# Miniprotein binders against Neuralized-like protein 4 (NEURL4), part 16

Target 1, 164 residues: Neuralized-like protein 4 (NEURL4), of Homo sapiens (Human) (q96jn8r1131to1294)
Amino acid sequence: TLEFLENHGKNILLSNGNRTATRVASYNQGIVVINQPLVPQLLVQVRIDFLNRQWTSSLVLGVITCAPERLNFPASACALKRAAWLLRGRGVFHNGLKICEKFGPNLDTCPEGTILGLRLDSSGGLHLHVNGVDQGVAVPDVPQPCHALVDLYGQCEQVTIVNP
Below, E stands for the ipSAE of ESMFold2; O stands for the ipSAE of OpenDDE; V2 stands for 0.75 times the mean of E and O plus 0.25 times the DockQ between their complexes.

## First folded at step 15 (miniprotein)

Design AB2 (from Y2 with L22F; at its last look DockQ between E and O 0.96; V2 from the best seeds 0.00; counts 0 for: pae E 2.7 > 1.5)
Fold by ESMFold2, look of step 15:
Structure AB2 (fold): chain B 164 residues (1-164), chain A 80 residues (1-80)
Amino acid sequence: as target 1 above (164 residues)
Amino acid sequence: SKYRVTIEVEGDPEALKYVARFIRWIAEKMRLKLEIEVKDGKLRITLEGLSEELAKEMAEYLKLLAEEWGLKVEVKIEES
């Protein structure tokens, strides 16, 4: 079963059998990682449960390609300089470099209840799903194994892993 | 354009092929002029048309990418 790893950001509280992550302090230190690597047949989905619109920016979604069990996570995912492909706002980032200005919807405007999904296609392309709808390939040729990552940043205070 | 970034990488042929293909894709997405030359087991990659700030970011990014793939790398930033 898909769960968030116990290795997570310092401001995260896991609940609901480790399927729900809540940021309980501040605006950062909210990185969580899904416990199973992505494979072409696996769609990892999380629902945005709670947002605090006080902040302008919201969650970051993406993948990391190193073993996540013992990583030292930075305060925010955008500080990852190795082995990370991230979606933030409308941008795509790899190892801290913004490589695409516009992909898919603006994550900063997704409302509570939005279901966000990640999967790899057979060619190693990373796909974003929004409320069940495939948004296309965000990044080609992502190395495997990789793990889905969510950074409960800014607005985003809680997400829950949901089934397709 | 103000700056160019040049890297020279060497190592495993499969890693070189991946890095070259991925950097080509990135350069296209970012609309940067790219030259890639393969000579005698070394891959020379030159990106042109960068601001000073982007050149510094790109140089660090390319160095870390090459190292991530186990490649030996040299990086140079030049004002044009």
Scores: ipSAE 0.340, ipTM 0.738, lowest interface PAE 2.7, mean pLDDT 89
Fold by OpenDDE base, look of step 15:
Structure AB2 (fold): chain B 164 residues (1-164), chain A 80 residues (1-80)
Amino acid sequence: as target 1 above (164 residues)
Amino acid sequence: SKYRVTIEVEGDPEALKYVARFIRWIAEKMRLKLEIEVKDGKLRITLEGLSEELAKEMAEYLKLLAEEWGLKVEVKIEES
């Protein structure tokens, strides 16, 4: 069963069997990690449940290759400088460096109800899915094991893990 | 003006291969000039076409990347 780990950002409240994450304060400190590592061909998806438009920016989506159980989360995912591949806006980031300017849709403008997915292909390529549509390879040859990470940042105040 | 970043790394051959491939991909995506050399058991990678700020950021990134893969690394920044 896919769930968010209990080790999460301090402003996160888990519910619904740890499948729903809600940021209950401020605009940051909302990082969550999914318990099971990504394996090839497994599609992991989250749905944007609620957006608070008083903030700018939105969720960050990606993977980490360190042990999530012992990770001390920074206030935002973009502060991760090791073992992190992230999608923010239309950019792709690795260890804090922007390595791609334009990829897929702008995550900052995804409306409520959008389902975002991550999947590894057989070559280790990390794919982004948006409402079931494969947007292509965001990052090639991601080390394994890796775990899906969601940063409930800015506008994004609630997400839920959903089955494909 | 433009800058170049050069890293020299050594260690596990498989780690070296991974890092080289990944940096090549990065260079392609960022449209940077890339040179890869193997000399004296060390892998030397040079990226060109960076702004001063990006060069500094890249240097730190490459250092951390190499360390993440257990490689010994040296980095230098030069104005082109």
Scores: ipSAE 0.591, ipTM 0.849, lowest interface PAE 0.8, mean pLDDT 94
ESMFold2 (binder alone), look of step 15: mean pLDDT 83; pTM 0.783

Design AB3 (from Y2 with I45L; at its last look DockQ between E and O 0.94; V2 from the best seeds 0.83)
Fold by ESMFold2, look of step 15:
Structure AB3 (fold): chain B 164 residues (1-164), chain A 80 residues (1-80)
Amino acid sequence: as target 1 above (164 residues)
Amino acid sequence: SKYRVTIEVEGDPEALKYVARLIRWIAEKMRLKLEIEVKDGKLRLTLEGLSEELAKEMAEYLKLLAEEWGLKVEVKIEES
């Protein structure tokens, strides 16, 4: 079963059989990682459960290609300078460099109830799904193995892993 | 003003191939002109048309990326 790893950001509490992550303090220290690497047949989906709309920025979604079990997470996923492909706002980032200005919807405006999905295609392309709709290839050639990551940043205070 | 970033990398052939493909994709997405040369067993990539701030950011990014993949790297920024 898909679960969030016990190794996570300092402000995260896991519940619901480690399928729900809640940021219980501050605006950061909210990185969580899915317990299985992405493979082409695997669609990892999380539902945005709770947002605090008083913040302008929201969750970051993406993958890391280093082993997550003992990784020391930074305060924010955007501080990752290696092995990280991230979707933030409307942008695509690799190791902190903004590569693409606009891809898919603006994650900062997704409402509560939005289901966000990540999967790899057979060519190693990373796809974003929004409420079941494939947004296309965000990153064309992600090294494997890679692991799905969610940073419960700013507005985003709770997400839950859901089945496809 | 326009700047040019040149990276020279050497090391594991599979790492070189991946890094080159990635830089090519980045150049395409950011609409930067890319020149690739192989010289003395090193792969030399030149990105042109960058602002000063992007050149500084790109140079740091490329250096760290090469190191992540275990490649020996030299990076330079030039006004063009």
Scores: ipSAE 0.725, ipTM 0.886, lowest interface PAE 0.8, mean pLDDT 92
Fold by OpenDDE base, look of step 15:
Structure AB3 (fold): chain B 164 residues (1-164), chain A 80 residues (1-80)
Amino acid sequence: as target 1 above (164 residues)
Amino acid sequence: SKYRVTIEVEGDPEALKYVARLIRWIAEKMRLKLEIEVKDGKLRLTLEGLSEELAKEMAEYLKLLAEEWGLKVEVKIEES
């Protein structure tokens, strides 16, 4: 069963068998990691449950390639300088460096109800799915094992893991 | 767009290959000129066409990346 790990950002409250993450304070400190590592062809999906429009920006989605149980999370995923591949807005980031300017839809403008997915292909390529539609390869060769990461940042205050 | 970043790395061959492939992909995505050389058992990669700020950011990134993969690394920034 896919769940968020107990090791999470300080402002996160887990519920629904750790399948729902809610940021209950401020605009940051909202990083969560999914327990099971990504394996080829496994589609991991989260639904945006609630957006608070008083903030700017929105969730960050990506993967980490280090042990999630021992990770000390910074206030935002963007501060990760090691073992982190992130999708923010329309950009692709690796260890804090912006690699790609325009990939897929703008995550900052995804409405409530949007289902975002991550999947590794057989060659280690990381795919983004939006409402079930494959947006293509964001990262061509992700080291394994890796875990899906969601940063409930800015507007995004709640997400839930959903089954494909 | 008047700076270059050069890294020299050595260590595990598989790690070197991965890092080289990754940097090549990055260069392509960022539309940077990349030169790769093998000399004295070291892998040298040179990225060109960077602003001063990006050069500094890239240098730090490359250093940390190499270290993450257990490679011995030297990085330098030069005005081109």
Scores: ipSAE 0.849, ipTM 0.936, lowest interface PAE 0.5, mean pLDDT 95
ESMFold2 (binder alone), look of step 15: mean pLDDT 84; pTM 0.805

Design AB4 (from Y2 with L62M; at its last look DockQ between E and O 0.96; V2 from the best seeds 0.83)
Fold by OpenDDE base, look of step 15:
Structure AB4 (fold): chain B 164 residues (1-164), chain A 80 residues (1-80)
Amino acid sequence: as target 1 above (164 residues)
Amino acid sequence: SKYRVTIEVEGDPEALKYVARLIRWIAEKMRLKLEIEVKDGKLRITLEGLSEELAKEMAEYMKLLAEEWGLKVEVKIEES
């Protein structure tokens, strides 16, 4: 069963068998990691449950390639300088470096109810799915094992893991 | 003015290959001029056409990346 790990950002409250993450304070400190590592062809999906429009920006989605149980999370995923591949807005980031300017839809403008997915292909390519539609390869060769990461940042205050 | 970033890395061959592939991909995505050389058991990667700010950022990135993969690394930035 896919769940968020107990090791999470300080402002996160887990519920529904750790399948729902809610940021209950401020605009940051909202990083969560999914327990099971990504394996080829496994689609991991989260639904945006609630957006608070008083903030700017929204969730960050990506993967980490280090042990999630031992990770000390910074206030935002963007501060990760090691073992982190992130999708923010329309950009692709690796260890804090912006590599790609325009990939997929703008995550900052995804409405409530949007289902975002991550999937590794057989060659290690990381795919983004939006409402079930494959947006293509964001990263061509992701080291394994890796875990899906969601940063409930800015507007995004709640997400839930959903089954494909 | 434009800047050049050069890294010299050594260590595990598989790690070297991965880092080289990754930086090549990055160079393509960012439309940077790339040169890769292998000499004396060391891998030398040079990126050109960077702004000063990007050069500094890239230098730090490549340094940390090499270290993350257990490689010995030296980095230099120079104006081109």
Scores: ipSAE 0.803, ipTM 0.922, lowest interface PAE 0.5, mean pLDDT 95
Fold by ESMFold2, look of step 15:
Structure AB4 (fold): chain B 164 residues (1-164), chain A 80 residues (1-80)
Amino acid sequence: as target 1 above (164 residues)
Amino acid sequence: SKYRVTIEVEGDPEALKYVARLIRWIAEKMRLKLEIEVKDGKLRITLEGLSEELAKEMAEYMKLLAEEWGLKVEVKIEES
């Protein structure tokens, strides 16, 4: 079963059988990782449960390609300079380099109730899904194994893993 | 001004193949002028027409990427 790993950002509280992550302080320290690596047949989905509109920026979504169990998480996913492919706002980032200015919807404007999904295709391409709709290939060739990552940053205070 | 970034990497052939595929995709997405060649068992990557800020950013990115993949790397930034 898909769960958030117990190794997570220090401002995260896990609940609902480790399927719900809540950021309980500040605006950062909210990185969580899904316990199983992505495989082509697996669609990992999270629902945005709670937003605090005080902030301009919202959650970051992506993958890490290193082992997550003993990883020391930075305060924010944007500080990852190794083994990280991230979707932030409308941008696609690899290890901090902004590669693409516009991919899919703007994550900073997604409302509560939005369901965001990640999966790999058979070529290692990373796909974003929004409310069940495939947005296409964000990056074409992600090394495996990799794990889905969510940073409950800024506006985003709670997400829950949901099944298709 | 316009800048040229020259990167030479060497190491595991499979890692070099991946880095080459990745840099081709990045250059396509960022609309950068790119040349990649293999010389003496090394991968040589040349990016042209970059701003100073992008050249610095690309150089840092390539050094860290090479480190991630266990590759030896040399990076040179030149005003062109």
Scores: ipSAE 0.767, ipTM 0.899, lowest interface PAE 0.8, mean pLDDT 92
ESMFold2 (binder alone), look of step 15: mean pLDDT 86; pTM 0.842

Design AB5 (from Y2 with L50F; at its last look DockQ between E and O 0.94; V2 from the best seeds 0.81)
Fold by OpenDDE base, look of step 15:
Structure AB5 (fold): chain B 164 residues (1-164), chain A 80 residues (1-80)
Amino acid sequence: as target 1 above (164 residues)
Amino acid sequence: SKYRVTIEVEGDPEALKYVARLIRWIAEKMRLKLEIEVKDGKLRITLEGFSEELAKEMAEYLKLLAEEWGLKVEVKIEES
């Protein structure tokens, strides 16, 4: 069963069997990690449940390649300087460095109800899915094991893990 | 875009291969000039096409990346 780990950002409240994450304060400190590592061909998906338009920016989606249980989360995912591959806006980031300017749709403008997915292919390529549509390879060779990470940042105040 | 970053790394061969592949991909995505050399058991990678600020950011990134993979690393920034 896919769930968010209990080790999460301090502004996160988990519910619904740890399948729903809600940021209950401020605009940051909302990082969550999914318990099971990504394996090839497994599609992990989250749905944007609620957006608060008083803030700017939105969720960050990606993977970490370190042990999530003992990770001390910074206030935002973009502050991770190791073992982190992130999608923010239309950019691809690795360890805080912006590698690609334009990839897929702009995550900052995804409306409520959008389902975002991550999937590894057989070569270790990380794919982004948006409402079930494969947007292509964001990262060509992700070290394994890796875990899906969601940063409930800015406008994004609630997400839920959903089954394909 | 008048700066270059050079890293020299050594250590586990598989780690070196991974880092080299990754940096090649990065160079492609960021449209950077890339040179890779292997000499005396060391991997030397040179990237060009940076502003001063981006060169500094890249240098730090590469240093941390090498360390993350357990590699011994030296990094330098210079004007090209």
Scores: ipSAE 0.811, ipTM 0.922, lowest interface PAE 0.5, mean pLDDT 95
Fold by ESMFold2, look of step 15:
Formats: C-alpha cells, sequence, structure tokens
Structure AB5 (fold): chain B 164 residues (1-164), chain A 80 residues (1-80)
C-alpha cells in the first residue's frame, strides 16, 4: 500500500497508517516521499487537508530520481540540487533551475480539498493530475526509478494519500 | 550585458545522449540560443541569452548535472 516513507523532513508527523503527513512547526522541513517508485500504472494522489493562508507560497510536488530511504533532506525541496524535478507555483524546476514559467494551475492557490496526482507515462513523461484531470506532460523522460515527493511548505500543513 | 555559457563534456555515450537531449529541451523552454558541436571527441554545448546572474546559475546547474551523470566537464562563462 502507498505510504509516506519514515525518512522525512524533521517537522513532519505521520499519522493514519503513515498515509497522512502534518507539518507541526515552522514553515519548512516538511518533505515527504512516497514509499513506492512511480511506474506507468501507478497514480500517486494526495489531498490537501489543511492550509494556512497567512503564508504566501504553498506545497511543492515532484519526483526524486535517487534512493530516498537514507537521503538527508534539505529544509526545502527547492534547495535540492541533484536528482529532483519539481513543480512549484506554476513553474517547473530541475535541480534548482527554473525551466518553465507556466505549467498547469498555480499550486499556491489550490484550495483545501484539492487532489493532486503524479504519474509517469510509458515514455517517462511526468504527468500532473488535478482533481482527476490530466494536465499533460510537465517533464519529459524522467529517469527511473523515481519517487513522488511532496514538500509541505508554507501554506500547506497537511496532506493525505488517497486512492484514485 | 548578454552572456553565454559553454560546456564541454565527455564520457559514457548514453549519458552524453541523455544530457544533450535534456539541454535541448531546456533551451527550448527557456528560449535560449543553443549550439551543439562535436570537437576532439567532446560535445561542446553553447547557450546564449543570459544576464550575468542567470549565466552563473546555468553554469553551476550544468556542471552539477554533468557530474550527476558521471561525465567529465568544463564550464565557462563569457560576455557575448
Amino acid sequence: as target 1 above (164 residues)
Amino acid sequence: SKYRVTIEVEGDPEALKYVARLIRWIAEKMRLKLEIEVKDGKLRITLEGFSEELAKEMAEYLKLLAEEWGLKVEVKIEES
């Protein structure tokens, strides 16, 4: 079953059989990773449970292309300089470099209840889903294996893994 | 002023192929002028259209990317 990995940001508390992640302090150190690598048949979905609108930025979604079990996570996903493809706001980032200004909806404005999904297509393209709707290919040709990552940053204080 | 970033990279052919394909996609998305040539058994990749600050970010990014894929790399920034 899909769960958040026990190796996570230090401000995260896991609950609900490790399917719910809550950031319990500050605005950062909220990186969580899904315990299974992405494969084309697997749609990883999380629901935004709680937001604090007093922060400007919100969660970051993406993938890491290195083994996550013993990785030492930085305070924020955007500080990852290796093996990381990230969606933040409307931007697409690779290893900290902003590559694309506009892809999909603005993650900083997604309300509570939004269900966000990630999957690989058969060519290694990374797709974003929003409330069940495929937003298209954000990133071509992601190396495998890779794992879905969520950074409970700023506004985002809780997410829960949900089934498709 | 305008800046250019030049990377010379060599190593495993499959890693070179992936990195080159990735840099082509990046250049397209960022609307950068791209030239790729093969010289003396190395790939030379030139990207143009940067501010000085963005050129420094791109140079660091490209160096780390090449190293991530096990490639030998030289990176240079020049005012163009």
Scores: ipSAE 0.715, ipTM 0.878, lowest interface PAE 0.9, mean pLDDT 91
ESMFold2 (binder alone), look of step 15: mean pLDDT 83; pTM 0.790

Design AB6 (from Y2 with I26V; at its last look DockQ between E and O 0.95; V2 from the best seeds 0.83)
Fold by ESMFold2, look of step 15:
Structure AB6 (fold): chain B 164 residues (1-164), chain A 80 residues (1-80)
Amino acid sequence: as target 1 above (164 residues)
Amino acid sequence: SKYRVTIEVEGDPEALKYVARLIRWVAEKMRLKLEIEVKDGKLRITLEGLSEELAKEMAEYLKLLAEEWGLKVEVKIEES
């Protein structure tokens, strides 16, 4: 069953059978990783439970393409300089470089209750889903194995893994 | 003031193939002029038309990307 990995950002508290992650301090140190790698037919979904609107930026979504169990996470996912494909705001980032200015909706404006999903297609393309709607291919050729990553950054204070 | 970033990489053929495909996609998305050629048994990849700041960022990105894939790499920035 899908759970957040026990190796996570230091401001995270896991609850609800490790299916809920809460950032309990500050605005960062909120990286969590799904314990099972993405495979074809697996849709990983999280619901945004709580937002703090005092911040301008919100969560980051993506994948990490190296083993996450013993990784030392930085304060923010966007500081990852290797093995990381990330969606932030409207942008697509690889290893810290902004590749695309606009893909899908602006993650900084997603309200509480939004369900965000990640899956790989048969060609290794990474798809974003928003409230059940496929937004298309964000990244065309992601190395496998990879794990879904959420950074509870800024506005985003809690997310929960939900089933399709 | 325009800059050119050149990377020369060598190593495992499958890693070279993936990295070249990835850099082509990156250049396309960022609307950068790209040349890829084989020289002295290495892949030589050139990106042109960059600002100084983007050239520095791109050079670091390309070096780390090549190293992530186990490739021997040389990276050069020059004003063009």
Scores: ipSAE 0.763, ipTM 0.897, lowest interface PAE 0.8, mean pLDDT 92
Fold by OpenDDE base, look of step 15:
Structure AB6 (fold): chain B 164 residues (1-164), chain A 80 residues (1-80)
Amino acid sequence: as target 1 above (164 residues)
Amino acid sequence: SKYRVTIEVEGDPEALKYVARLIRWVAEKMRLKLEIEVKDGKLRITLEGLSEELAKEMAEYLKLLAEEWGLKVEVKIEES
């Protein structure tokens, strides 16, 4: 069963069998990691449950290639300088460096109810899915094992893991 | 003005190969001029066409990346 790990950002409250993450304070400190590592053809999906429009920006989605149980989370995922591949807005980031300016839809403008997915293909390519539609390969060769990461940042205050 | 970042790395051959492929991809995506050389068991990678700020950021990125993969690394920044 896919769940968020107990090791999470300070402002996160887990519920619904650890399948729902809610940021209950401020605009940051909202990083969560999914327990099971990504394996080829496994589609991991989260639904945006609630957006608070008083903030700017929105969730960050990606993967980490370090042990999630021992990770000390910074206030935001973008501060990760090691073992992190992230999608923010329309950008692709690796270890804090912006690699690509335009990929897929703008995550900052996804409405409530949007289902975002991550999937590795057989070659290690990381795919973004939006409402079930494959947006293509964001990263061509992701080291394994890796874990899906969601940063409930800015507007995004709640997400839930959903089944494909 | 434009800057150049050069890294020299050595270590596990498989790690070197991966890092080289990755940096090539990064350079392509960022539209940076790339040169890769192998000399005396060391891998030398040069990126050109960077702003001063990006050069500093790239230098740090490359250093940390090499270290993440257990490679010995030296990095330098030069004005082109």
Scores: ipSAE 0.830, ipTM 0.929, lowest interface PAE 0.5, mean pLDDT 95
ESMFold2 (binder alone), look of step 15: mean pLDDT 81; pTM 0.766

## First folded at step 16 (miniprotein)

Design AC1 (from Y2 with E79L S80E; at its last look DockQ between E and O 0.97; V2 from the best seeds 0.84)
Fold by ESMFold2, look of step 16:
Structure AC1 (fold): chain B 164 residues (1-164), chain A 80 residues (1-80)
Amino acid sequence: as target 1 above (164 residues)
Amino acid sequence: SKYRVTIEVEGDPEALKYVARLIRWIAEKMRLKLEIEVKDGKLRITLEGLSEELAKEMAEYLKLLAEEWGLKVEVKIELE
């Protein structure tokens, strides 16, 4: 079963059989990782449950390409300088470098109830899904194994893993 | 002014192939001029047309990327 790993950001509380993550303090320290690596037939989906519009930036979504069980996570995913492919706002980032200015929707404006999905295609391409709709390939050749990552940053205070 | 970033990398052939493919894709997405050549048994990769700020960011990124893949790397920034 898909769950968030016990190794997570310091401000995260896991609930609902480790399928729900809540950021219970501040605006950061909210990184969570899905316990199973992505494989071509697996679609990992999370629903945005609660947003606090007081903040201007929102969640970051992506993958980590190193073993996540014992990593020391930074305060925000965008500070990762190794083994990380991230979607933030409309940008695509690798290891902190912004590579693409515009891909998919602006994550900073996704409302509560939005379902965001990640999957790999057979070529190692990383796909974003928004409310069940494939947005295409964000990244063409992601090293495997990799794990889906969500950073409950700023506006985003709670997400839940949902079935496709 | 425009800057050039040059790296020389050496190591495992499979890691070199992946890093080269990745850098080609990055250069295409960022609309940077790219040259790749073999020199003195090393892979030499040159990116051109960068601002000073991007050249510094790119040099750090490429150094860390090469190290992530276990490659020995040297990096240089120069004015075009």
Scores: ipSAE 0.795, ipTM 0.908, lowest interface PAE 0.6, mean pLDDT 92
Fold by OpenDDE base, look of step 17:
Structure AC1 (fold): chain B 164 residues (1-164), chain A 80 residues (1-80)
Amino acid sequence: as target 1 above (164 residues)
Amino acid sequence: SKYRVTIEVEGDPEALKYVARLIRWIAEKMRLKLEIEVKDGKLRITLEGLSEELAKEMAEYLKLLAEEWGLKVEVKIELE
């Protein structure tokens, strides 16, 4: 069963069998990690449940390639300087370095109800799915094992893991 | 002015291969001029055409990346 790990950002409250993450304070400290590592052809999806227009920016989606259980999460995923591949806005980031300016839709403008998915292909390529549509390979060769990461940042206050 | 970032790494061959592939991909995505050389078990990678800010950022990134993969690394930034 896919669920968020108990090791999460300080402002996160888990519910619904740890399948729902809610940021209950401020605009940051909202990182969560999904328990099961990504394996080829496994599609992991989260739905944006609630957006708070009080803030700017929105969720960050990606993977970490280190053990999530012992990870001390920074206030935002953007501060991760190792073992982190992130999608923010339309950018692709690795360990804080912006590698690609334009990939897929702008995550900052995804409305409530949007379902975002991550999937590794057989070659280790990380795919982004948006509402069931494969946006292509964001990262061509992701080290394994890796875990899906969601940073409930800015506007994004709640997400829920959903089955494909 | 443009800057050049050069890293020299050594260590596990598989780690070196991965790092090389990754940096090549990064260079392509960022449209940076790339040169890769292998000599005496060391991998030398040079990125050119960077702004000063990007050069510094890249240097740090590359250093941390190498260390993450258990590689011995030296990094330098030079004005082109």
Scores: ipSAE 0.862, ipTM 0.942, lowest interface PAE 0.5, mean pLDDT 95
ESMFold2 (binder alone), look of step 16: mean pLDDT 81; pTM 0.762
OpenDDE base, look of step 16: ipSAE 0.856; ipTM 0.939
ESMFold2, look of step 17: ipSAE 0.740; ipTM 0.890
ESMFold2 (binder alone), look of step 17: mean pLDDT 81; pTM 0.761

Design AC2 (from Y2 with S1K K2Y Y3R R4V V5T T6I I7E E8V V9E E10G G11D; at its last look DockQ between E and O 0.96; V2 from the best seeds 0.84)
Fold by ESMFold2, look of step 16:
Formats: sequence, structure tokens, C-alpha cells
Structure AC2 (fold): chain B 164 residues (1-164), chain A 80 residues (1-80)
Amino acid sequence: as target 1 above (164 residues)
Amino acid sequence: KYRVTIEVEGDDPEALKYVARLIRWIAEKMRLKLEIEVKDGKLRITLEGLSEELAKEMAEYLKLLAEEWGLKVEVKIEES
């Protein structure tokens, strides 16, 4: 049921029933969005399938709080200036502003096979999961509806949606 | 050090409340001094202790945030 939306970054190829996203060119243009909004019982998880260590930065994970089906995505998620809460490296960003320097693990160092998850709690708090372990609340009050977003940036060339 | 002051107004009290809550959380996470007050029927929010670069970034962010929520906004940056 969970799939990446057909509206995605220009360098993305969807496969595996739209559950696998591959960045097939360059280092950017790799934004993908999950087709269903987050709800408290829903844990959206992706596995890092392939990394290219040529690059120093890696994927960005987060949510977009506006309708994603017809949105014109920028080259990189960090250029989103509205309706976006993002986890990048160790930082938490909202609409391009870095709010928190350190939350959870450094996404730039997560190896292939890492499973990253996002869910909302009952108060709208956004939780990060790493290999099944809840890292706590990254963002306390995310407007709903929101959709999980992954930017296959830099090192990250492939991710697959997996079951929790 | 720099100060960013935002004045926000609109007809949607829930949008004003959310924006205020969000800015309070941001100030806490970034360890910025925050003052919120009502003046002339507008919500006035002051953030203190910013670098010049952060003040410019914060001002743009706050202006766009208010607009995202349908609020009228004025933002100013001052050296403090």
C-alpha cells in the first residue's frame, strides 16, 4: 500500500512496485514522497540499499506538510522554504532554518542496510526510528496532513520502503 | 549580537497560536532569548542573541512562515 508518489525528483527511477527509488544521475534531484499521509499508527520505513561514497553528504529524511502530488520539487530538499520539516546529518531543519544541531544519529554515516522510520505520535510529534529503535521526538507539533519525504542526496542512491 | 522582531496579525487565532508556539519551541532549541507580547492589536515576538547571519536567515524564515499560515507580517533586524 505504501509507495513512492509518481511526482518525484527528476533523477529518480521508481521500481519494485514503486517501493524502490533509485537516483540514476548526478548527486541531487532525488526527492521522493510516500503516497499516504502519516497517522499515529503508521510507521513509514525505508532501507538504505545503496550508497556511493564518492559524496560526503547523504540522504535527507522528513515530512512535507502541503499536498505533494503536484508540487514542483527543488533540486534538494534543503532548498524547500515552506511546509517542510527535515532531518539532515545530525540536524533538524524547518523550511530551511537549522533549528537543532544534534538529534539522533548522523544520517551522513548510516551504512547500507540501515532502516530509517518516521511516525507521528498522538500529539503530532515526529519520531525518528533507526533499525526499529525510537530515537524520540524530533519535531513536537507537525501540522497534519503530512507526508514522509526522502531526498536521495549525495551518497544515497537507492532506498526501499519496508514493512515495520 | 542581533535582535529580530516580528509583528504578526490575522483573523485566525489558531494560526497565531500555532506560529507563537512554534517560534517559542525554536527559540528554546536554539537557546535564543524570547519575548512575546501583544501591542496595538498585533502579536509582537522578539528574538535576541543572534549572529548577523542567523538574524538574516531567521528574518526570512519568520516572514515566510507567517505567510504560509496566512498571517500579515513585518520583520525587522537590529544590532543589539
Scores: ipSAE 0.749, ipTM 0.894, lowest interface PAE 0.8, mean pLDDT 91
Fold by OpenDDE base, look of step 16:
Structure AC2 (fold): chain B 164 residues (1-164), chain A 80 residues (1-80)
Amino acid sequence: as target 1 above (164 residues)
Amino acid sequence: KYRVTIEVEGDDPEALKYVARLIRWIAEKMRLKLEIEVKDGKLRITLEGLSEELAKEMAEYLKLLAEEWGLKVEVKIEES
């Protein structure tokens, strides 16, 4: 079963069998990682449960290619300089470097209830899904194993892992 | 504009290939001029057309990337 790991950001409270993550303080320190690594054709999805509109930025979604159990999380995913592929806004980032300016919908403007998914294809391409719709390949060749990462940042205060 | 050159070497050919493919992809996405050369057992990749700030950022990125993949690396920045 898919769950968030106990190793998470300092402001995260896990509930619902570790399938729900809530950021209970401030606007950052909200990184969570899903326990099972992504495997080809498996769609991993999270739903945005609650947004606090006081902020302009929202969640960051991506994958890490290092062991998540011992990872020391920075205050935000954007500070990860190793083994991190991230989707923020409409941008694609690798280890903090912005590679692509415009990809898929703007994650900063996704409303509550939006279901965001990540899927590896047979070639190692990382796909973004939004409400079940494949937005295309964000990263063409992601090293495996990799784990889905969600940074509950800014507006995003709660997400829940959901089944396809 | 600036040029960033990375020279990498290692015992794992798959790591070298991956890094090369990745940098090629990055160059394409960022619309940078790319040159790849294999010489003296080293893989030399040159990116051109960067601002000074981006060159510095790219240099650091490439250095860390190579290290992440267990490669020996040297990076230099030059004004073109």
Scores: ipSAE 0.859, ipTM 0.940, lowest interface PAE 0.5, mean pLDDT 95
ESMFold2 (binder alone), look of step 16: mean pLDDT 78; pTM 0.712

